# Designs tried in a protein design chat: VH-VL binders against FAD synthase (ribL). Part 10

Target 1, 153 residues: FAD synthase (ribL), of Halorubrum lacusprofundi (b9lsn4)
Amino acid sequence: MTRVVAQGTFDLLHPGHVHYLEDAATYGDELHAIVARRTNVTHKPAPILCAEQRRDMVAALTAVDEAHLGHPEDVFVPIQRLDPDVIVLGFDQHHDEADIAAALAERGIDCRVERASGRDPRYEDELLSSGDIVDRILKQRGSDCDGAREGQR

## First folded at step 1 (VH-VL)

Design t04 (from t01 with heavy chain T99V H101D G102S Y104G Y105W D106L S107R S108G G109D Y110A Y113I; framework fv_tarlatamab_arm2)
Fold by ESMFold2-Fast, scan of step 1:
Structure t04 (fold): chain C 153 residues (1-153), chain A 124 residues (1-124), chain B 109 residues (1-109)
Amino acid sequence: as target 1 above (153 residues)
Amino acid sequence: EVQLVESGGGLVQPGGSLKLSCAASGFTFSSYAMNWVRQAPGKGLEWVARIRSKANSYATYYADSVKDRFTISRDDSKNTAYLQMNNLKTEDTAVYYCVRDSSGWLRGDAFDIWGQGTLVTVSS
Amino acid sequence: QTVVTQEPSLTVSPGGTVTLTCGSSTGAVTSGYYPNWVQQKPGQAPRGLIGSTSNKHSGTPARFSGSLLGGKAALTLSGVQPEDEAEYYCLLYYGGAWVFGGGTKLTVL
């Protein structure tokens, strides 16, 4: 059967993650998600939540058949082990599909690379990024502590 | 606070050279691709050059208008990106912006953090 | 030689809805072009609004949304406010390189 892999950090789950995984699942019969460890995250701030918790949250989603942790030193190790038919990149990832395909081929992984569709917010206050959620938390909960510290020290 | 600060702009004669710097703070600079974007007086934004992170082998890309004249580089140990501009032309006169590219494996901001810009004037 | 095309100017009334579009000389704009939208007010540095077709950057007001529409990228403002009067630029991705559109001057009156 067709095995699909989605990969990401999945910090602070939001509807954008859910859409990505649901769209990825449409490419095959079985969806496996690989959740990046802190050491795997190079292109954005380190995740707030630990890898095991992020993996467990992803595993609970209806679209996901199984969730796996990334390898601390080599992001391709779980991909090689799963031997997928297709890897679906997130909508916002600026990685060239050809670059990813070349890296996979060099590793002996014979699968195609697809990209998930994006979606618009469904209502006025819907947050579709972990960064936006963190910003909202800091504005609503953190500013008083920061202001007090600046004033006192 | 995530911040980008450009420097090195100024007045230069046609045919001359100038090197711009972009000092980054408040984030893991080495993990991000970096862009230079310029804007001529009264004109629109124009993308100039991009350098990817170490994970992407520091690959570089240039607009046709600056290819072979400009070189983008970075020094991750100093959290700084550079734009070396050679054989400058009057049409290179613009405010030059340093811009972060936060492409990753999931949804992330692209062109999310911009510097304040540095003015480069090429005139005789 | 690649050209990214935007409407040069658009006018909308306060509280109204307006859609700006972004096209490519290479053909229909798809998600693989990672359409980005940037706002610039006179005398200010630009700010990112939308990344990768529809992903809002931190701080972007809820009234802004991004989509693909009729072979073009689209930026829609619903319930336009006076402070939304600005120049709006789109960017499209071409295998490592970015290309800006010419910008749309949005007038709110």
Scores: ipSAE 0.000, ipTM 0.497, lowest interface PAE 11.2, mean pLDDT 83

Design t05 (framework fv_tarlatamab_arm2)
Fold by ESMFold2-Fast, scan of step 1:
Structure t05 (fold): chain C 153 residues (1-153), chain A 123 residues (1-123), chain B 109 residues (1-109)
Amino acid sequence: as target 1 above (153 residues)
Amino acid sequence: EVQLVESGGGLVQPGGSLKLSCAASGFTFSSYAMNWVRQAPGKGLEWVARIRSKANSYATYYADSVKDRFTISRDDSKNTAYLQMNNLKTEDTAVYYCTRLSYGDYEGYFDYWGQGTLVTVSS
Amino acid sequence: QTVVTQEPSLTVSPGGTVTLTCGSSTGAVTSGYYPNWVQQKPGQAPRGLIGSTSNKHSGTPARFSGSLLGGKAALTLSGVQPEDEAEYYCLLYYGGAWVFGGGTKLTVL
């Protein structure tokens, strides 16, 4: 019986999120997802959707047994509470496995760190990034859009 | 410790070719988008090219000034990014820097930079 | 041709506060431009300071902050130190391409 933790922002769900969670679930018997609050996101713009809504969407996915909100000041608080056997990082997450393992050890968390496999687009127009989706919306639905001349800007 | 080391710079004649390399260490290279930025002597910084991770199909982007002449590529097995420079012009003379985005293609920041490699295009 | 505009030079006294701005020829700068700030000292490689408007690189001193101000990206230094004397470049995202500003030479006197 192994408990797996996956962590992410999960804004504007896309197939990359689904693949990540499905792959993470293969590492154990029970998958818990931790959904980052806006204050936990330091590498990109704040998520569009509120944390509770993102958690509820993640909780609805077949691969996820439970979804939890991150702690606003200390990302390790939910991890310590869940006491997982393995933490699975996303394929494109910039964190090094060794650095995360060291941080866990410093907090007394006995857990191994793995990384999920990547997923290639299934269709030429498939978007696997929340940032790409937001950019597409801004370009196609913004008031100053001029479709035929997007390449000129 | 994150480290980026450029190599392959040198003196080349106009119309010539040169291939730059950027050797990365201290992080999971395959997860990051990589960029080339240049700086002509006494001038400001100019973004040149970007290559995304495998999850984004290694998509490439170029500044208009180098489009169709330069090709950015990567070899994740060697933790190395490349810039193939063809049909070089005197205005391509610059120090070329390798830099990574901290998260994704444009969602992050240009956090770590190499020391640069000098390319001089002169007859 | 898209142009990113910065103040060419600014001067501030040690311990003072200074704000550098970064504007776009395409209109008001919003978070969708993912403004980045980079520091470069003479003879050295550039160093990342701030990305995505206000996200600080781990090595960036607390006295640096990023924001959006008056339709421009802004970099504010409070309690300026002599070692902060450098060229500061902003860069903005334009749907695939990144474009640098001309740089601001900050003099600490």
Scores: ipSAE 0.000, ipTM 0.484, lowest interface PAE 16.4, mean pLDDT 83

Design t06 (framework fv_tarlatamab_arm2)
Fold by ESMFold2-Fast, scan of step 1:
Structure t06 (fold): chain C 153 residues (1-153), chain A 123 residues (1-123), chain B 109 residues (1-109)
Amino acid sequence: as target 1 above (153 residues)
Amino acid sequence: EVQLVESGGGLVQPGGSLKLSCAASGFTFSSYAMNWVRQAPGKGLEWVARIRSKANSYATYYADSVKDRFTISRDDSKNTAYLQMNNLKTEDTAVYYCTRGTSPWELYGMDVWGQGTLVTVSS
Amino acid sequence: QTVVTQEPSLTVSPGGTVTLTCGSSTGAVTSGYYPNWVQQKPGQAPRGLIGSTSNKHSGTPARFSGSLLGGKAALTLSGVQPEDEAEYYCLLYYGGAWVFGGGTKLTVL
């Protein structure tokens, strides 16, 4: 049996996440997803939704056999427990495959590292980024509308 | 009619540079990933580079054999893809083909190929 | 280094059936490798035949079919014609890079 792990933040689920997980599932017999906690996210804005909700949404997808929360201090802890044959990185994750493979080996994890493909929008106005969704919310429902009413001189 | 036409090949000495062009017609060029594939005389096909569409931030990928020497780019306003080749080696001698990749229906492949342009690297 | 393996050469009689295979050094080939098959006749540019395991590209004759068999991608020709004599390449997707097989020279005699 070949076990595959996919990992990500999965904030505000969009078709890009679904594509990633479907692509990852094709690498083996069983797909496990690891959902990052807020404390695991650096160099970008914190996720809007709590980790448990993001985990539950990912767990509901047909491509995913099980979804797990990341460890707050050590991202490799759930990976060691799952002992996967393949880890599939997301298309937009800015990690070198060789660096991840070396870190896994140092932890005693004998695992292949692959990267999923991206996909292009299938129709006008399809959003494939959580950041784009947040921007849309702010423009249509939030502070941008209030700012437009700044006092006249 | 969907068509790709390569140009810019020729004879160049080792250490030299050359820029290949791939002119596309008959489809929405901006929606497709584009690839460069080469074939050395009497040898098999070797994938060289890929560039994604704007929707995927023009992400680029390279074969290890050409990384840091070749740059793939595109100009959607001209329906043209490019391959800038620097520090050319005799091992880079090949016919270079432009191919259409994924999108809009996510075929993840190379369905349309150009006729190729010959690059000869020799002293 | 990831290696994609094909039979170097195969021979089939006109009207016969032949299956070419495409394997990966990373393990069993699945649909997630998006296997593609490309035909190249002597002195000509390559032509895409099949993408995404079994999806025929425009202009591919009905006698060509793609599948997954025994942990490998497969290209089957049924009722082979003399004009099918060519080099056939498979290519597999590894999450960013494409890797070509060494090619199979199909002789029709």
Scores: ipSAE 0.000, ipTM 0.478, lowest interface PAE 18.9, mean pLDDT 83

Design t07 (framework fv_tarlatamab_arm2)
Fold by ESMFold2-Fast, scan of step 1:
Structure t07 (fold): chain C 153 residues (1-153), chain A 123 residues (1-123), chain B 109 residues (1-109)
Amino acid sequence: as target 1 above (153 residues)
Amino acid sequence: EVQLVESGGGLVQPGGSLKLSCAASGFTFSSYAMNWVRQAPGKGLEWVARIRSKANSYATYYADSVKDRFTISRDDSKNTAYLQMNNLKTEDTAVYYCTRPGYDFWSGSYDYWGQGTLVTVSS
Amino acid sequence: QTVVTQEPSLTVSPGGTVTLTCGSSTGAVTSGYYPNWVQQKPGQAPRGLIGSTSNKHSGTPARFSGSLLGGKAALTLSGVQPEDEAEYYCLLYYGGAWVFGGGTKLTVL
């Protein structure tokens, strides 16, 4: 049975996350998703939603067989436990496939590392980034003040 | 604009060989798997072969009807996919289409089709 | 042998609504099968309509929609136009290979 792992933060689910997980699922017989804790996120702003909620949302997606929380100190711990055949990286993830494969091999995991292709918006207003969603919320629901709109208190 | 242009079809005798080409443009060819699909006169579509990208070690897959006779390959430097067809049979007579599948692009990119190239195997 | 099943033929009146289905011999169709829908008119190459269950190709009219219904992939046309008369094929993904359905001939009368 081919076991596939996808890993990400999955803050504020959007269609890009859904397509990433659907693409990852095509690489094997079962898909496990690892959802990063706040302590695992160092290259971008901390996620808005707590890890347990993000895990539960990912677990509800049809493509996902099981969702797991990352380890607070060592991102490879759940990967070693799952012992996958394939890890599928998101299109814009900063890690190089060869570097990850080498790190896994040092830990006794002989795993293939793949990368999902990017996805363009299907229509003008489709948001495929948690950051874009946050920006939209701030613009539409953020504080109104006199400096932003003349005559508004 | 995504374009796929097939070439190399023609008339061959049973037992003969042909090599089809698919020239791709308008997208990052090396990132996508490529497929060959055929359609016999008056019949439905039949998937023939698939080749994955370099990230997937150029893995190849074939329909049982063509295994051991057909070989799919690609040259990313030329943005071209190929289908080498050996030991052709009368039942291989069909229009052969090159297509880019939807799953390689967040599972959301749409499949694109060329206009096809006709292969006729006389008997 | 995996078999993908479609209705052989369906008829709908102009302006009407019709749903085509796509089932798998291996069990319920899920999003992991990446259901694709293609349209083919007589004498023409197939063209993509829907990918990955519900993702419309940029050239696909708004009246077409894709979904999962009752363990099958579905293609729904609402407000059918005469030019929609065509053969419709679904195709499903099985790990490495794609498998086409037998096609549905949609007649618009």
Scores: ipSAE 0.005, ipTM 0.480, lowest interface PAE 15.1, mean pLDDT 82

Design t08 (framework fv_tarlatamab_arm2)
Fold by ESMFold2-Fast, scan of step 1:
Structure t08 (fold): chain C 153 residues (1-153), chain A 122 residues (1-122), chain B 109 residues (1-109)
Amino acid sequence: as target 1 above (153 residues)
Amino acid sequence: EVQLVESGGGLVQPGGSLKLSCAASGFTFSSYAMNWVRQAPGKGLEWVARIRSKANSYATYYADSVKDRFTISRDDSKNTAYLQMNNLKTEDTAVYYCTTDRYSYGSGFDYWGQGTLVTVSS
Amino acid sequence: QTVVTQEPSLTVSPGGTVTLTCGSSTGAVTSGYYPNWVQQKPGQAPRGLIGSTSNKHSGTPARFSGSLLGGKAALTLSGVQPEDEAEYYCLLYYGGAWVFGGGTKLTVL
């Protein structure tokens, strides 16, 4: 059995997340997702939804066999526990596969590192970013006069 | 100088057992995964079993054809890997090689022994 | 059962260039399969040539190179020498286990 690990924040699920997980699942027999806690997210706004809810939503997706919470201080702890054969990075992640593989090997984790394919919008106004969804909510449902008018459509 | 030396091969009857040894020298044995690979007369190479280093909890893997009959092990203090072969079948007749890998560091099958012949026949 | 496929035989003239390929029944071969290439001459133990797609083993002649080509792993020999006549095996990595291809017999005239 080939075990695959995918990881991310998964705030406000969108088709980009589904594509990533579906592509990750093709690399092996079972897919485990690691969902980042709020404390793991730096240099970005904190996720809107709590970690447990984000994990449960990811766990419900057809492509995902199990979803796990990240470790608050060390992102490699769940990876060591799961002992995967493949880790699949998201298409837009800034990490080089070889650099990640080397870091994993230094910690005694022997697995291959792959990258998921990207996905173009399938239709006009398809949202493929949690940030875009939040911005849409604020514009259409916030206290702003212009947003209130548009949100009534 | 790197060397792998297999031993323990011989003639055995179907249903019998043999234990192969692979003695290593000239490299940091404990840092490498160890493999057993076999080759039946006139046939190609077939991977049989793998044991990872201590860093990976000595995890073991087996080809379906030998699962539950063969056991791979290692003793890092003696720089030696082993293959315990039980309930041998005529189809297990082959030259058995030991070889190393460290795929996470861009290495794989760098070092090979000369092989030891196992003949399973009545 | 996962199957790794190689050309059964290939022929090349001395000084010529030849490419051997290695495919997987599970789909396109990527660097994540850590393709390895092994050479075996008649009556001899196997010899490692290339690991992890393109990383040469120490002692592998400069004329050998590894790559990915068309969804397969590839071994290319440029300026083939008579002593390169041998069986060439590829190995692919599947979650802890290795799988050999059936081997390619390379004939040099």
Scores: ipSAE 0.000, ipTM 0.506, lowest interface PAE 15.4, mean pLDDT 84

Design t09 (from t01 with heavy chain S31N G102E S103D Y105G D106S S107G G109Y, light chain Y33H S52D Y93S G95S W98R; framework fv_tarlatamab_arm2)
Fold by ESMFold2-Fast, scan of step 1:
Structure t09 (fold): chain C 153 residues (1-153), chain A 124 residues (1-124), chain B 109 residues (1-109)
Amino acid sequence: as target 1 above (153 residues)
Amino acid sequence: EVQLVESGGGLVQPGGSLKLSCAASGFTFSNYAMNWVRQAPGKGLEWVARIRSKANSYATYYADSVKDRFTISRDDSKNTAYLQMNNLKTEDTAVYYCTRHEDYGSGSYYFDYWGQGTLVTVSS
Amino acid sequence: QTVVTQEPSLTVSPGGTVTLTCGSSTGAVTSGHYPNWVQQKPGQAPRGLIGDTSNKHSGTPARFSGSLLGGKAALTLSGVQPEDEAEYYCLLSYSGARVFGGGTKLTVL
């Protein structure tokens, strides 16, 4: 009966995403994930992977019942269609629970807003940030991975 | 023919300082994390410090027993890692070894090659 | 403050099979802890035997193998030789730290 929505960009899937979705699933009977399109991301660099691929990867996770693409013009459109009972914010998402709840109420959505728990690394080199994964790739596989200045003594 | 050669050990009084060096050859040093491991007389191995490669921003890590007293560093242009030891205690008496490992997560890595060690004796 | 535990001593006859184990106070040992095994003979520097759970160093004899067994890392020697008498240390990796076991003194007699 209880429908839960989680949302995010989910670029370069990592164990932090898996933990978030597993934690979100505990709030209800059915978990739907909304995956942001590139046009919905304004505060950080655009995702590396296309939205359809990010959605398909999220949809494959055991905790997720269905994954949906965000709306290019209005982030609330998929939420209105799903009409959830609970929306679960990621641990590191910088949205205020009360502000999101108020915005949902203005649109006629009777929804509780919760926040997922954080996740500590389980082992030494576990990466829990898409940005850290991108940085690691650039340093280890990019043409200038050394980055040392040349022409100086 | 990977080689690691430690140097800089010796006798020092409590409260003194020593700087150890680990000269590397036979591999691309800049791609590896470097570790210092010590062994007190008649005791087991104890990990001391690690410095990661440039790909991981030269991040440094220390055992609680040496934190704030020891500083690990490296000079990739000289293929050398260092351990600056300050405020030495009698408990720091040990043979100090350097060892390498690949500096990647999710890939394979291991402590395959070790140096011969350098003895540090802290005694009054 | 993770404590890594090994058997303090084990005895095996030449040609026999012995398994050394490596456990952690913080929970099950996994491949994500990158279990390493090093051999040290009296008066000598340590020698890497196995890393990343089961990956052998190029000089490691075929009779040595690494695995995970019952939530612990394991080092198995099959067809033990007299020259295998040594101290064996396991090493586990944690976020920010490397932790050695206390070592196992293997006696071959």
Scores: ipSAE 0.005, ipTM 0.537, lowest interface PAE 12.9, mean pLDDT 85

Design t10 (framework fv_tarlatamab_arm2)
Fold by ESMFold2-Fast, scan of step 1:
Order: sequence, then C-alpha cells, then structure tokens
Structure t10 (fold): chain C 153 residues (1-153), chain A 122 residues (1-122), chain B 109 residues (1-109)
Amino acid sequence: as target 1 above (153 residues)
Amino acid sequence: EVQLVESGGGLVQPGGSLKLSCAASGFTFSNYAMNWVRQAPGKGLEWVARIRSKANSYATYYADSVKDRFTISRDDSKNTAYLQMNNLKTEDTAVYYCTRVGDSSGWSFDYWGQGTLVTVSS
Amino acid sequence: QTVVTQEPSLTVSPGGTVTLTCGSSTGAVTSGHYPNWVQQKPGQAPRGLIGDTSNKHSGTPARFSGSLLGGKAALTLSGVQPEDEAEYYCLLSYSGARVFGGGTKLTVL
C-alpha cells in the first residue's frame, strides 16, 4: 500500500547507493527508484554510464521493486505518475524536507518527505563516491609518467 | 595509534573570532568525516559541525545554534580539520572536542581529542 | 526539532547489570539512526564505546553491549565495575543533525 520513491544519478554503484536504497525501502511496501538522465545533472560532471545502464543496475538491487528513468526537463513528471506516499531524500541532500514537500504539493503531489540515514565506511579505503572512483581509475589505469617503474618501458 | 589533538582555544570578547585546529595521526584521515562537539561548563555534549570526506564532496553540516557563524573545513594534505568561529557569543563558551566518524553517518564516534577551552567573556 | 531522552541518573551495585536507554521525540529509534554511546568521566574527554547500534570500539570492555530495545537504543553493562561510574551519552543521527541525549549519570554503589 505504501509507495516510496528514491531519486539519484547512480553512476558507479557503491555501498552508499545500496544503503540509501535499502533505507528508503524501509519506509513502505514498494520502492521505486528514479534514475537521473544526463540532462538532469548540471552541478557535477556528466555521469560516465548511460541512463539505461544505470537504471538496469539499480533495478537489479533487492531493495528496488522498479527503476525508472527521469524526465529530461522536469524531475517531478515521474513522481506525479508514480503518485508516491513517501519520497526519501539522500542523506547529504541540502534541501529541507518541508520545502520539498511544499513544492510537491504545488504540483498536486501530496506525500511525506523523509531523509535516509548515512552509511559509514566499514574499512580503510572504502569508496562512497562516484567521483572518487573515477579519480582512482585515472590514477591507476590512466597515462602516468610519475608512477611508472624505471624498467617498465 | 589514532590521535586527535585540538589547539587554538582561548579567551575572546563577544563578537570576536577564533580558529580551532584538530591535528590527526595514526589513520587515513582523508577517509573519515570529522566532527566538532562542544561542552559548556557543567552541561552535556552538543554536536556543532561535521565535514565529510572527499568521497562525499567535503559536504558540511552545522547545528542551528552556530549556522552562518561557524565554518568547518579540512586540509587532507596536513591531516588537519578546522573550525572557524566568528561573531562569538557568551553562550559559545565551552570545551571544543574534535572527533572522527565514518564518512556517511555516526557509526562510531570512536576517537576524541582532549579538547580545547574557548571562553567568550568581556 | 528532535529531542533525545536518556534517564538522568541510574544506580547499580558492583557486579550488577544495568541498562541505559536512549529514546527520540520523533519516533522509534532504529539502526538507521546509527546510535552511538560515549562515556565521560569527570575532568576527562569523552571516550567512544559503541557505534552503529552494537559495534564495540576496540578499547571497549566486553561487559558493555549495545542493542535496540522497545523502540529505543540501549547500552547494557553486565558485571559492573567501580570504574564504570561516569556520564554516558547517546548520540542519534538524523538528516540534518547529530543529536546527543542529555546524558545518564551512572553511580556504582
């Protein structure tokens, strides 16, 4: 009966994404995830993986009942279609829950806005950011004169 | 061994500023979120501010009582966290502790510094 | 704004068992609030004991355990020692804040 929506980019899946979706699922009976398209991401570098692949990866997670692609121009369009009872924000999102609820109500969407708990690194060197994963790849797999062994030519 | 050492406390007049430092050693500092927690004389613990690791874009969070007056920051190259305190009020008088925690929540506030006393008085 | 409530004071005899609780004004305490327990002795800095509900810090004596009990976080001491006399604070995580309880003064008599 209770439908929950979670939203994110989910570029390179890491434990933070999994925790967010698992926590979001505890708020209701069905969890629907909305995966942002490249056109929805303006505050960060574009995601590495295409939206359909990111959606399919999210859909494979046990906590997720259905995964959907975001609307290219209006983040509220899939939310209106799903008509959720609860929207769960990520732990680090800066917007106040009440402000988001008011914006949703203006669009005819009357639902609760909750926030997910955080996830702590469980060991040294655990990566909880897609940006950090990209940085690690570039340092370890990209062109690098500083890291080359003297005999590796 | 994990160590956190605070410095920069002292006596300041109302409206003044202080910058606290927390020097960390014995662990990979860049992987942990850092928190400042304070304790007024004879009172309990109060969380003040948190800064996440690079993995979470150095996101910062503040208690409502200090928002817009205090700024938490870090320098991973120096294994140091900072708390810039501006427009200090008498109610900011407290011992300020630095503590580490896992990056996305408070699973363990396991290691704490010894604290540095900030007294705001005219 | 969430208020975190602890027993103001508790007394236990040496060798006895005592449970401290940590409740929230906004509803049941869950593992998603990452309950933490911190010990502070007079004149000393706080010391971490338990994180993520039941995860012991490496220096925490075996007699301490953390759990969820009846919609609250709980810290249980079994076989209490005189040196366990201290203030105990719980800490809960919420979306915009970390919130400490008011502390429990544990007296060992």
Scores: ipSAE 0.000, ipTM 0.497, lowest interface PAE 15.7, mean pLDDT 83

Design t11 (from t09 with heavy chain H101D E102L D103G G105F S106D G107W S108L Y109S Y110H; framework fv_tarlatamab_arm2)
Fold by ESMFold2-Fast, scan of step 1:
Structure t11 (fold): chain C 153 residues (1-153), chain A 124 residues (1-124), chain B 109 residues (1-109)
Amino acid sequence: as target 1 above (153 residues)
Amino acid sequence: EVQLVESGGGLVQPGGSLKLSCAASGFTFSNYAMNWVRQAPGKGLEWVARIRSKANSYATYYADSVKDRFTISRDDSKNTAYLQMNNLKTEDTAVYYCTRDLGYFDWLSHFDYWGQGTLVTVSS
Amino acid sequence: QTVVTQEPSLTVSPGGTVTLTCGSSTGAVTSGHYPNWVQQKPGQAPRGLIGDTSNKHSGTPARFSGSLLGGKAALTLSGVQPEDEAEYYCLLSYSGARVFGGGTKLTVL
């Protein structure tokens, strides 16, 4: 049986996440998702929702067989434990396939590294990023003036 | 009772070939990964080869020292694992053990049961 | 290319406590490496003691325990008995591959 691993933050689920996980599932028989903790997110703003809630939401998706929390200091710990045949990177993830493959090889992990396809919006005003969702919330429900004083602009 | 019994060892000249067998009993052989581990006289243990269960498509793995010369295989209908050794070198002289591994079917790896070993001597 | 390192030898008195460690040249040893501990007495085949970091093999005495300590796998013997004098090997998993440590000769004096 072929075991696939997908990894991400999965804050505020959107159709892009669903597409990523569905595409990842096509690479094998069993899909495991690793959900990043706040300490694993250094390239963008911290997620809104706690890691356990994000993990539970991902676990509920049809494409996902099991969801796991990442290790606070070493993103490869759950990957080593799962011993996957394939790791599927998200379309927009900043890591290069070759860099990830080299890091896996350095740790003795023998698996293929693939990248999921992206997709276009299916209808007008479809939101495909958690950042866009946060911006929409702030515009329609929050106060942008308060954010300016807090230095978040 | 879990038992693993190795056979096929003996004296062979450099460049020769031998095929080792590991007969298993007392457990559902087809659910376990099987390994060959060797030990040169007075030296430590060295992992040689691994073959996974049918659920993992009988995937095989080898130590760099044997990669192009040895082939691990299994016959689940006979509860037996094999190690085909070709182009033998004097440094392949060792006691060869077979051992079972739970593999990742339940996320565990246990080298819990070992055979008594079979001696392979590569000498002129 | 991975090298797994163990203390070459350790000595402990009967009834004492001793900890053997197992380190990797590739970085910290984690539960994902499924650390195994194997005992071998002179002239005998190896015997599995512990798998998956801390899971005891059937027949492993209660005095043996496995753990992770300071980025290494650890095997601790509490209340050491004379019959525990043996060579102890750790084994680490790297996906499909397995790598043994060089072994620790435990002397009980």
Scores: ipSAE 0.000, ipTM 0.485, lowest interface PAE 17.5, mean pLDDT 83

